# Designs tried in a protein design chat: VHH binders against Exosome complex exonuclease rrp6 (rrp6). Part 10

Target 1, 81 residues: Exosome complex exonuclease rrp6 (rrp6), of Schizosaccharomyces pombe (q10146r442to522)
Amino acid sequence: GREALMIYRALHDWRDSVARKEDESVRYVLPNRLLIAIAASKPVEAADVFSISKQLTPIARMYVEDIVKVVQEAEKLYNEQ
Short names: E, the ipSAE of ESMFold2; O, the ipSAE of OpenDDE; V2, 0.75 times the mean of E and O plus 0.25 times the DockQ between their complexes.

## First folded at step 11 (VHH; framework vhh_7sr4_2)

Design o3 (from n1 with F27S Y56W; at its last look DockQ between E and O 0.67; V2 from the best seeds 0.00; counts 0 for: pae E 2.5 > 2, grease 24.3 > 24.2, SAP .678 > .668)
Fold by ESMFold2, look of step 11:
Formats: C-alpha cells, structure tokens, sequence
Structure o3 (fold): chain B 81 residues (1-81), chain A 119 residues (1-119)
C-alpha cells in the first residue's frame, strides 16, 4: 500500500546515505529484495528483520537497529497525514 | 559450499502442472535464500521465483499467480509448483542459493532441468 511505499522510500534514502558513509555499494548495505520485504513487514524490532532473512551482510547487521528506526519514523510520518 | 540438484522437469501439455524440486547438500540450508531462474536459448537467465530463509517470496511478473515457490528446511529442499503452464514457460530451470543476496544475488547454481510445454 501507500504506507509501505513511504517506508520503502525512506529505507531507500537511508540506504543511499549509509552507502556513502561506509563507501560501499547500496546492495551491500541492504539488498533490494530485503528492502522491499522489510517495508512490507514493518518490523518493530531487530528480531523481525532476522525473521525475513537469518543472515545479513556485515554492514546491514551493524545497522539493523537503524533500519527499525527508519521504519518507525516513516510509519509515524504516514500517520501524521 | 552448497551443491544443488534439480529434478522434476519434463514434457507437459499447455495448462498442465509440474513440480520441480531442488535438493541442497549443506548443513546451513536454513540460512540461505533460494531461487529458481529459467533460460531459453539466446537469452539471459530470468528470475522465476525466490524465497528468503524466513519464507518471504518473490515472483517474476509472467509467473505470478501460477507458480508457487516453497521450502522444506527439514529436507533441505526448495520446490517450484508450476500450474497453468504455457508454451512460453519452456526453458531450462535452474535452482540457486545465496547467503546474503550480495554482491551476487546467487552464489550457487544447479545444473538445470528442462521443462517443455508443448501440445
């Protein structure tokens, strides 16, 4: 839906930011399919992310809590509309 | 190291069904994303379906609603149930596995199994 698209865009922008910060490709930060699945599943904690994929790249694992925060912030923005 | 062996291919009439299996040898099967790709002569491999280690599924547009990917972690096996088959589904089908979907979405590939849909 519209909420999942807002979350997807927020994660996409966040991924670009981390990729630049860590000097890595965006796919190494968070592969596209996981980005889509996370936006749809709307995790509330890190364990929810690992429920989608038991293994994350070292960079994604390092930032797993940020991924959850990005989702929560996007959900709050959507609810403010 | 993961070895993948496909089975279940064959000749089937349009509208028919086939079930492909891919047996994986490796104690870490539960951790892998698994997928099915297909290739016709002269084309690059095309995504058919994939499934995360946690069971989240994705499908190519041309097979959505007709094909179902599933996995059985107790048997280290991924399946592709193919219903309502069309001549356009004729291809070699490859099983694939990837731990991280990075930087190569799939690290391991099977040898392939031929599916032919013809009347």
Amino acid sequence: as target 1 above (81 residues)
Amino acid sequence: EVKLVESGGGLVQPGGSLRLSCAASGSTFDDYAMGWYRQTPGKQRDLVADITSGGWTFYGDSVKGRFTISRDNTKNTVYLQMNSLKPEDTAVYYCAASLYWYPEDYDYWGQGTQVTVSS
Scores: ipSAE 0.374, ipTM 0.729, lowest interface PAE 2.5, mean pLDDT 87
Fold by OpenDDE, look of step 11:
Structure o3 (fold): chain B 81 residues (1-81), chain A 119 residues (1-119)
Amino acid sequence: as target 1 above (81 residues)
Amino acid sequence: EVKLVESGGGLVQPGGSLRLSCAASGSTFDDYAMGWYRQTPGKQRDLVADITSGGWTFYGDSVKGRFTISRDNTKNTVYLQMNSLKPEDTAVYYCAASLYWYPEDYDYWGQGTQVTVSS
């Protein structure tokens, strides 16, 4: 849906930023398939992200709280439209 | 170390169905993303389907809507239900396990099981 798409785009942009900051590939930060899954699942806490997949890279784990924040901010923005 | 053993392959007519199973050794099955890949001689290995530890599924475009991947953590087994099989589905099918879920970077692979779709 439209909300999931907005979340996906936000996560995608965030991922790019983190990749540049950490000098890592975007795939290593967070694979596309997980972007899709996270956008669809809409986690509200770190545990929800791990419930989607335990297969998170160390860098993804390090940023797990930020992932949740990005999702929440995107949801907020969607609801304000 | 995790050992993966595939089963359920064989010869089937076009339009038929097969169900592949992959049994994993060890007690850490729940920690792995599981996947099915297929390969024909002289060609690259292609993703068929993946499933995360959380049960989220992803499919190759050519099999979407026809194949279903699932897992039973109580049995340390991942399954591939293949319906509406086509001759182009003929390949050796490999089971794979991954800790980080990179499409081409799995930690463990099975020996493969032959699937042949032919009239």
Scores: ipSAE 0.589, ipTM 0.827, lowest interface PAE 0.8, mean pLDDT 93
ESMFold2 (binder alone), look of step 11: mean pLDDT 80; pTM 0.810

Design o4 (from m1 with F27S F101L; at its last look DockQ between E and O 0.43; V2 from the best seeds 0.00; counts 0 for: pae E 2.6 > 2, grease 25.1 > 24.2)
Fold by OpenDDE, look of step 11:
Structure o4 (fold): chain B 81 residues (1-81), chain A 119 residues (1-119)
Amino acid sequence: as target 1 above (81 residues)
Amino acid sequence: EVKLVESGGGLVQPGGSLRLSCAASGSTFDDYAMGWYRQTPGKQRDLVADITSGGYTFYGDSVKGRFTISRDNTKNTVYLQMNSLKPEDTAVYYCAASLYLWGEDYDYWGQGTQVTVSS
């Protein structure tokens, strides 16, 4: 839906930022399939993100709380529309 | 390396059902994200359904509510239950296995199975 798409876009932008910051590929930060899964599942805590995939990279794990925050902020923006 | 073999495709009438299976060879099946894609001649391959290594499912908008993806790690198999099939679901369906390790992508594809929905 529209909400998931908004979350996806937010995560996508965040991923790009982190990739640049860490000098890593976007795939290493967050693979596309995982990005989509996160956008759709809308995790509310770190444990939710960890439960989605066994393939979280070390950098994704390091930013797991930020991932959740990005999702929550996107949800908030969607609900304010 | 992972070998993928699809099965279960065929001809079905509108409103009918099919169940696709994809058997994967190799080890560590449970680490792979598994997905079903479909493609018609002259068009790009589109995601139909995906299931992560953690078991979370994602569906294309056009198949939500009708298709169900599942996996059996004990059998190294991913399934696609397709209900309420429509003519527009006609395509070659491909199984995909994806592993992302340390920024490297490992994608494997089956040869595809034809699904035809026609009266």
Scores: ipSAE 0.114, ipTM 0.545, lowest interface PAE 2.1, mean pLDDT 91
Fold by ESMFold2, look of step 11:
Structure o4 (fold): chain B 81 residues (1-81), chain A 119 residues (1-119)
Amino acid sequence: as target 1 above (81 residues)
Amino acid sequence: EVKLVESGGGLVQPGGSLRLSCAASGSTFDDYAMGWYRQTPGKQRDLVADITSGGYTFYGDSVKGRFTISRDNTKNTVYLQMNSLKPEDTAVYYCAASLYLWGEDYDYWGQGTQVTVSS
């Protein structure tokens, strides 16, 4: 959906920022399949992210709470339109 | 340390069905995302389907609605149910496993199994 695409774009931009901060490739921060799955599943807590994939890269694990926040903020913006 | 062995390929008429299996040996199968790719001679491997360790599935556009990926962690096996087969589905089908970079890079690959759709 359109909401999932908005969440995806928010995660994409966030991933780019983290990749620059951590000097890592975007795929290592958050692979595209995981971006798509997160945007569709709309996690509300870190455990929901791990229910999609039991293993995350060390960087993704370090930022898992931020991932949830990005999703929640994007959902809020979508619902306020 | 993970070995993947595909089976179930063969010759089938258009509109027919096949079920591919990929048996894995290794200590932590449950942690891996699993996938199926296919390759026609002279072309790069194309995504057919993948499935996360948590059971989320992804499909290539040309197979969506016709193919179903599934996994049975008690048997360390991933399956591809292929329905409504078309001649363009003819290819070698490869099983793959990835721990971290699923959808991007796969750590282990099987030997492949041939699927031929022709009347």
Scores: ipSAE 0.339, ipTM 0.692, lowest interface PAE 2.6, mean pLDDT 88
ESMFold2 (binder alone), look of step 11: mean pLDDT 80; pTM 0.805

## First folded at step 12 (VHH; framework vhh_7sr4_2)

Design r1 (from n1 with Y56R; at its last look DockQ between E and O 0.06; V2 from the best seeds 0.00; counts 0 for: pae E 12.2 > 2, placed apart)
Fold by ESMFold2, look of step 12:
Structure r1 (fold): chain B 81 residues (1-81), chain A 119 residues (1-119)
Amino acid sequence: as target 1 above (81 residues)
Amino acid sequence: EVKLVESGGGLVQPGGSLRLSCAASGFTFDDYAMGWYRQTPGKQRDLVADITSGGRTFYGDSVKGRFTISRDNTKNTVYLQMNSLKPEDTAVYYCAASLYWYPEDYDYWGQGTQVTVSS
């Protein structure tokens, strides 16, 4: 739906910024499959992200709390439009 | 090696209920996301429900409020409780499994079980 699309775009932009910051390809930060799955699941805590995949990349594990924050901020913006 | 075996399909009247089961073997069930998909002749497989390894659930729009996915990791089994069935729910229902949860790209598929809703 439109909410999941907003979350996806927020995570996509976040992933690009982390990839530039860490000088890594976006796939190594967060593969597309996980990005889409996270946007659909709408995690509220880090444990929810680990429940989606037990094989997160090292960079995704390092930033797992940021991922949750990005999701929550996108949900807040969706609810305010 | 990997097997997904669906059961519980059959003929039911509109408004009725069915419970589908999918017994899994050949992989570490606790680590896998599981899902149910359905297909009518001439159409692509459609998402019915997904459940992550941690138990978080997702549903297709047409089944929300009527269907419930669940899993029992001690029995390596995923279930689909189907209530308030409609003729439009008639399809072959497939069980699916993936290590990296992604509803549209599953690693393993079962052979399917027929569900027919007809008066």
Scores: ipSAE 0.005, ipTM 0.150, lowest interface PAE 12.2, mean pLDDT 80
Fold by OpenDDE, look of step 12:
Structure r1 (fold): chain B 81 residues (1-81), chain A 119 residues (1-119)
Amino acid sequence: as target 1 above (81 residues)
Amino acid sequence: EVKLVESGGGLVQPGGSLRLSCAASGFTFDDYAMGWYRQTPGKQRDLVADITSGGRTFYGDSVKGRFTISRDNTKNTVYLQMNSLKPEDTAVYYCAASLYWYPEDYDYWGQGTQVTVSS
């Protein structure tokens, strides 16, 4: 849906930023499959993200709280439309 | 059919300005990150600037402060404003589109436009 798409775009932009910051590939930061899964499931806390995948990369685990924040911010923007 | 068509290149004197445009068609433009790369004969293609689907921008070190990338989703177009041009900016400039934005792994590329900076 439209909300999931907004979340996807926000996560995509965030992933690009983190990839450049950490000098890592985007797939290491957040694999595409996981990016899509997060956008669809809309986690509200870190535990939710870990529930989506049991094989999070180290860098994804480091940024798990940021991932949740990105999702929440995107949802907020969607609801304010 | 997917198309990326660059325009705006040409010959300019050092210190001059150019504005490149890349008109995109055949895909959902606003979902894609867009980028400009440049290449000289015999050398690798280097990132000039890119802009995410959300409008976040990144620049190569050599062009920071001089170049500005922007996009207009209503026109399916990405732009590169190039100011204070230098001879070392001479290259073929390519437009690129990527949904997932893996390094040097783009879904679509333009044919390129020549930019020549010379006195």
Scores: ipSAE 0.013, ipTM 0.245, lowest interface PAE 8.6, mean pLDDT 88
ESMFold2 (binder alone), look of step 12: mean pLDDT 83; pTM 0.830

Design r2 (from m2 with Y56R Y102F; at its last look DockQ between E and O 0.36; V2 from the best seeds 0.00; counts 0 for: pae E 12.0 > 2)
Fold by ESMFold2, look of step 12:
Structure r2 (fold): chain B 81 residues (1-81), chain A 119 residues (1-119)
Amino acid sequence: as target 1 above (81 residues)
Amino acid sequence: EVKLVESGGGLVQPGGSLRLSCAASGFTFDDYAMGWYRQTPGKQRDLVADITSGGRTFYGDSVKGRFTISRDNTKNTVYLQMNSLKPEDTAVYYCAASLYWFGEDYDYWGQGTQVTVSS
């Protein structure tokens, strides 16, 4: 769907920004399969993200609250189109 | 219809330079990661360079320091500057684009441009 693509794009851009800032590969920050799963689940809190994977990378764990906010902002923008 | 059109390939002497271009249309270019891959006959396509929508770059080990990927979002174009070319760089070079980038998991591919490094 269009909403999932919009959420995915937001997460993809966020991950690229974190990878650039941390000088890490995007796969290490958050592998694409988890990125897609997160976009589909539309988490509202950090616990929802941890439910998708109990073994997040150290960098993803550091930024888990940002992940939730990125998803929620993208969903809000989609609903306001 | 999505189109990726590579140009700038050709015959060049060892030690020479080429600049490849890939003109993109049919999608919101700013949202897509872009990449260059190359293929020699009988082998799989190898990563040359990737550039994210935000401009972060990644390179294959064999080209690091010699090749530079860049993008111009105002022209919907991605570039590959190829310096210090060697016969081993001879291949068909493909432009690729993805919204859902998985490294090797690109949504769209161009038709390729031949680069030949030979005396």
Scores: ipSAE 0.006, ipTM 0.164, lowest interface PAE 12.0, mean pLDDT 80
Fold by OpenDDE, look of step 12:
Structure r2 (fold): chain B 81 residues (1-81), chain A 119 residues (1-119)
Amino acid sequence: as target 1 above (81 residues)
Amino acid sequence: EVKLVESGGGLVQPGGSLRLSCAASGFTFDDYAMGWYRQTPGKQRDLVADITSGGRTFYGDSVKGRFTISRDNTKNTVYLQMNSLKPEDTAVYYCAASLYWFGEDYDYWGQGTQVTVSS
């Protein structure tokens, strides 16, 4: 849906930023499959993200709270439209 | 049909400026990250600048501070403002679009526009 797409866009942009910051590939930061899964499931806490995948990369784990924050912020923006 | 059409290239003296444009059609432009790459004969294609769907920008080290990438979603166009041009900036510049960002893999590419910096 439209909300999921907005979340996807936000996560995508965030992923790029982190990749550049950490000098890592975007795949290592957040694989596409996980990116899509997060956008669809809309986790509300870190535990939710870990429930989506048991194979999170170390850097994804490091930024798990940021991932949730990005999702929440995107949802807020969607609801304000 | 997807199209990426570059324009604005040409011949300019060192220290001059050019503004490239890439007009996109055939896909949902605002969903895509857009990028500019450049290539010289016999060499690999190098990233010049990219801009995410959310407007975050990244630049190659050699062009930081001189080039600016921007996008206008109402016109389905991405721009590259090139200032303080140097001879080493001479290349064919390509526009690219990506929905799913994996490294330097892009879904669509333009045909390229020649930029020549020479005295």
Scores: ipSAE 0.014, ipTM 0.247, lowest interface PAE 7.8, mean pLDDT 88
ESMFold2 (binder alone), look of step 12: mean pLDDT 82; pTM 0.829

Design r3 (from m3 with Y56R G103P; at its last look DockQ between E and O 0.25; V2 from the best seeds 0.00; counts 0 for: pae E 12.9 > 2)
Fold by ESMFold2, look of step 12:
Structure r3 (fold): chain B 81 residues (1-81), chain A 119 residues (1-119)
Amino acid sequence: as target 1 above (81 residues)
Amino acid sequence: EVKLVESGGGLVQPGGSLRLSCAASGFTFDDYAMGWYRQTPGKQRDLVADITSGGRTFYGDSVKGRFTISRDNTKNTVYLQMNSLKPEDTAVYYCAASLYYWPEDYDYWGQGTQVTVSS
């Protein structure tokens, strides 16, 4: 739905910023399939992200709290609009 | 024919050290990210360490400060230096290679080498 799409786009933009910051490919940040799964599941804590995939890259593991934060911020914006 | 051949596993006492090696052939080693994963009975494979083609390294939380991944592009070999080994490090360790594709799409895997840490 529309909320999941907003979350997906927020994660996509966040991933691009981290990839540029770390001079790393988006694969080493967060693969697209995981972005989609996260957007659909709407995690509220890091454990929820780990329950979706055991194959997180080292960078994704390092930024797992940011991932949750991006999801929560996108949900807040959706609910405000 | 692509091959990843792990070596250096074995039995070691707690507090000991092992160095794993993974010899790669059949692809342009310099272009691939390399990683070490481990699997204990009843669990899925978990990331131990990863090293990009550019040499950037990443570690699982339980091994940070104890394990070091490195690569030697002149020998097409990736290494895992494991220090201060604990019983919970007991697992089959797998070498993996990826050409910057999705983690679910790792291109190649080795057959694994057993590491056993016990008294």
Scores: ipSAE 0.000, ipTM 0.143, lowest interface PAE 12.9, mean pLDDT 80
Fold by OpenDDE, look of step 12:
Structure r3 (fold): chain B 81 residues (1-81), chain A 119 residues (1-119)
Amino acid sequence: as target 1 above (81 residues)
Amino acid sequence: EVKLVESGGGLVQPGGSLRLSCAASGFTFDDYAMGWYRQTPGKQRDLVADITSGGRTFYGDSVKGRFTISRDNTKNTVYLQMNSLKPEDTAVYYCAASLYYWPEDYDYWGQGTQVTVSS
């Protein structure tokens, strides 16, 4: 839905920022399939993200709390529309 | 034309070592994550090791502590140092390059090199 798409966009932009910051490829930060899965499941805590995939990259694990925050912020913006 | 050419495979005894090389051409090598996969007949292709454009590494659980992936951007080459080889490591090993996808969606693949571990 529209909310999931908004979350996806937010995660996508965040991923680009982290990729530049860490000097890593976007796929290592967060692969596209995981972006979609996270946007669809809407995790509320780090454990939820780990439940989505057992193959999180090391850098994704490092930023797991930030991922959750991005999702929450996107949800908030969606609800304020 | 994009090319990934693997080399260094062969027959070794259990406990032995091999070093695989993958020479890449036709794309901006230093922008890509490089990976090694392996496959046996009739089974799925499994990730062995992956190295990001920034040099961070990821390993399959079965090879952690035994295999080391590295890259030389001046030579457009990725390496796989395989130590303490086991019979279960026998497979065709493939080199792969990826810009946007992980762990299985790679943009380019090599033809593979046979690794056989047998007494």
Scores: ipSAE 0.019, ipTM 0.323, lowest interface PAE 5.8, mean pLDDT 88
ESMFold2 (binder alone), look of step 12: mean pLDDT 82; pTM 0.827

Design r4 (from n1 with Y56R S98D; at its last look DockQ between E and O 0.04; V2 from the best seeds 0.00; counts 0 for: pae E 12.7 > 2, placed apart)
Fold by ESMFold2, look of step 12:
Structure r4 (fold): chain B 81 residues (1-81), chain A 119 residues (1-119)
Amino acid sequence: as target 1 above (81 residues)
Amino acid sequence: EVKLVESGGGLVQPGGSLRLSCAASGFTFDDYAMGWYRQTPGKQRDLVADITSGGRTFYGDSVKGRFTISRDNTKNTVYLQMNSLKPEDTAVYYCAADLYWYPEDYDYWGQGTQVTVSS
């Protein structure tokens, strides 16, 4: 739905910025499968992200707290429109 | 087990009204967006209305001003109030939940309820 689309777009943009900063492909930062799963689960802390996948890449693991913040910020903005 | 049960369809004359209900179970209803879709034979399901977990609504252009989606989180139920019905509204109406956990099963649908506007 529309709620998930806004979260997905925020994560997609975040992933692109990390990939450019780290000079890596977007797939290495966060594969699409995990990006979609994270947007759907709406994690509130890092442990929730790890419960979705035990196989986060080293880069995704380093940024796991940023992932949570991006999700929460996007969800808050969407629900306040 | 996720379950969505639609009710309230039927045969009405043009200009009439119907109220559809969708009872949901098997998931934390408050956390997810819900929607109504409709389908005629040979066509894809079209979005009629959706409502976010926070209550924000969206409507298809052909139903704006005539239909109202609402939800009651205490009853795990989503509603579609359909006013000023037209023959073009004739379709099977489906309730849907946007569950994002698994890409292969991230949407759930009810069995549908027929709405027929004719006379």
Scores: ipSAE 0.000, ipTM 0.120, lowest interface PAE 12.7, mean pLDDT 79
Fold by OpenDDE, look of step 12:
Structure r4 (fold): chain B 81 residues (1-81), chain A 119 residues (1-119)
Amino acid sequence: as target 1 above (81 residues)
Amino acid sequence: EVKLVESGGGLVQPGGSLRLSCAASGFTFDDYAMGWYRQTPGKQRDLVADITSGGRTFYGDSVKGRFTISRDNTKNTVYLQMNSLKPEDTAVYYCAADLYWYPEDYDYWGQGTQVTVSS
């Protein structure tokens, strides 16, 4: 739906930012498959993200709380529309 | 022209070892993260291992402790050392290249090399 798409967009932009910051590939930060899964499941805490996949990258694990924040912010924006 | 050419695949017995190589050309190799994927007919392509330009590595859970990815920037080559091979490791293995700030997971793919683990 529209909400998942907004979350996906936010995560995608965040991923690019982290990739540049950490000087890493976007894939190493967060593979597309995980990005889509996160956007669809809409985690509310770090444990939820770890429950989505056991193959979370080291960088994704490092930024797991930021991932949740990005999701929450995107949801908030969606609801304010 | 960009090329990724895999080699080193073949038939091995369970518990055996293989070393895959991917020779890259046509792009600035040391600017890219390199990865290995594998795919079985009718199933999705799964990430096996990645190595960043800085040398950090990531492995799929099923291959951790058995596989090792490495790169030689002087040869524009990425390697996958596969030890303690299992029948479930049987698949076509693909080499991939990914530029850091590209919005996609991959930029270039190889044609793949068959790995078969069978007694």
Scores: ipSAE 0.021, ipTM 0.360, lowest interface PAE 4.4, mean pLDDT 88
ESMFold2 (binder alone), look of step 12: mean pLDDT 82; pTM 0.820

## First folded at step 13 (VHH; framework vhh_7sr4_2)

Design t1 (from m2 with Y102F; at its last look DockQ between E and O 0.85; V2 from the best seeds 0.00; counts 0 for: grease 24.3 > 24.2, SAP .705 > .668)
Fold by OpenDDE, look of step 13:
Structure t1 (fold): chain B 81 residues (1-81), chain A 119 residues (1-119)
Amino acid sequence: as target 1 above (81 residues)
Amino acid sequence: EVKLVESGGGLVQPGGSLRLSCAASGFTFDDYAMGWYRQTPGKQRDLVADITSGGYTFYGDSVKGRFTISRDNTKNTVYLQMNSLKPEDTAVYYCAASLYWFGEDYDYWGQGTQVTVSS
């Protein structure tokens, strides 16, 4: 749906920024499949992200709280429309 | 030794059903995303379905609503329930396992099982 798409876009942009910041590939920061799964599942806490995939990259783990925040902010923006 | 052994393939009529199984060994199964790909001669290997270690599923557009991927971690097995099969589903179906790069690059591949849909 539209909400998931907004979350996806927000995560995609966030991922790009982190990739540049950390000098890592976007894939290493957050693989595409995982990005899609997060956008669809709409995690509310870090544990939810880990429940999507038991094996996250180290950098994904490092930013797990930020991932949740990005999702929450995107949801908020969606609801304000 | 890592093994992915597919089974359940065969010949079926259009509209029929098949259930593929992939028995995995040699790695920590429940940590891996598992997937099914298919390939026909002369064409690229295409995603059919995959499932994360957490149980989230993805499907190729052509099989959505007809195929269901699932996993049983107690049996180290991933399944592909294929319903409403069409001739265009004919292909060699491959099981795959991925730790980090699920949906793109896979760490392990099975040898494949032939699925033929024909009247």
Scores: ipSAE 0.560, ipTM 0.825, lowest interface PAE 0.7, mean pLDDT 94
Fold by ESMFold2, look of step 13:
Structure t1 (fold): chain B 81 residues (1-81), chain A 119 residues (1-119)
Amino acid sequence: as target 1 above (81 residues)
Amino acid sequence: EVKLVESGGGLVQPGGSLRLSCAASGFTFDDYAMGWYRQTPGKQRDLVADITSGGYTFYGDSVKGRFTISRDNTKNTVYLQMNSLKPEDTAVYYCAASLYWFGEDYDYWGQGTQVTVSS
């Protein structure tokens, strides 16, 4: 929905920044379908991300806590509208 | 050796149903995302359905509501239940497995099973 779309956009922007920082492709940072699944599931902790996919790319695993923070911040902004 | 073996294809009339199976061996099935793709001669391979290691599913637009992907980790098998089949569903159906690159790339592919929907 609209909330998942806001979360998706936040994750998309975050992924771009990490890809530039690490000099990696955006899909190595977080594949598109995982990005969509994460935005829909709205994880509150790293374990929720691993419940979607038991294996993450090395970069996604390194930044899994940041992924959760991005989701939580976007959800907070949505709820304040 | 990694093996993905599809079965359950065949000839059916429009409106019919088929259930495809893909038996996997040679890797830790529970860790992998699994998928079904299809290809007609002279065309690129199309997504039919994907399922993550955690059980989240995705479907191609043309099959939503008609097809269901599922997995049985105790049997190392992924399934595709195909209902309300149409002539446009005629294709070779391939099983695929991916560890990291869910939906972007696949590590292993089966040899395919033919599905033909014709009167």
Scores: ipSAE 0.451, ipTM 0.752, lowest interface PAE 1.8, mean pLDDT 89
ESMFold2 (binder alone), look of step 13: mean pLDDT 82; pTM 0.827

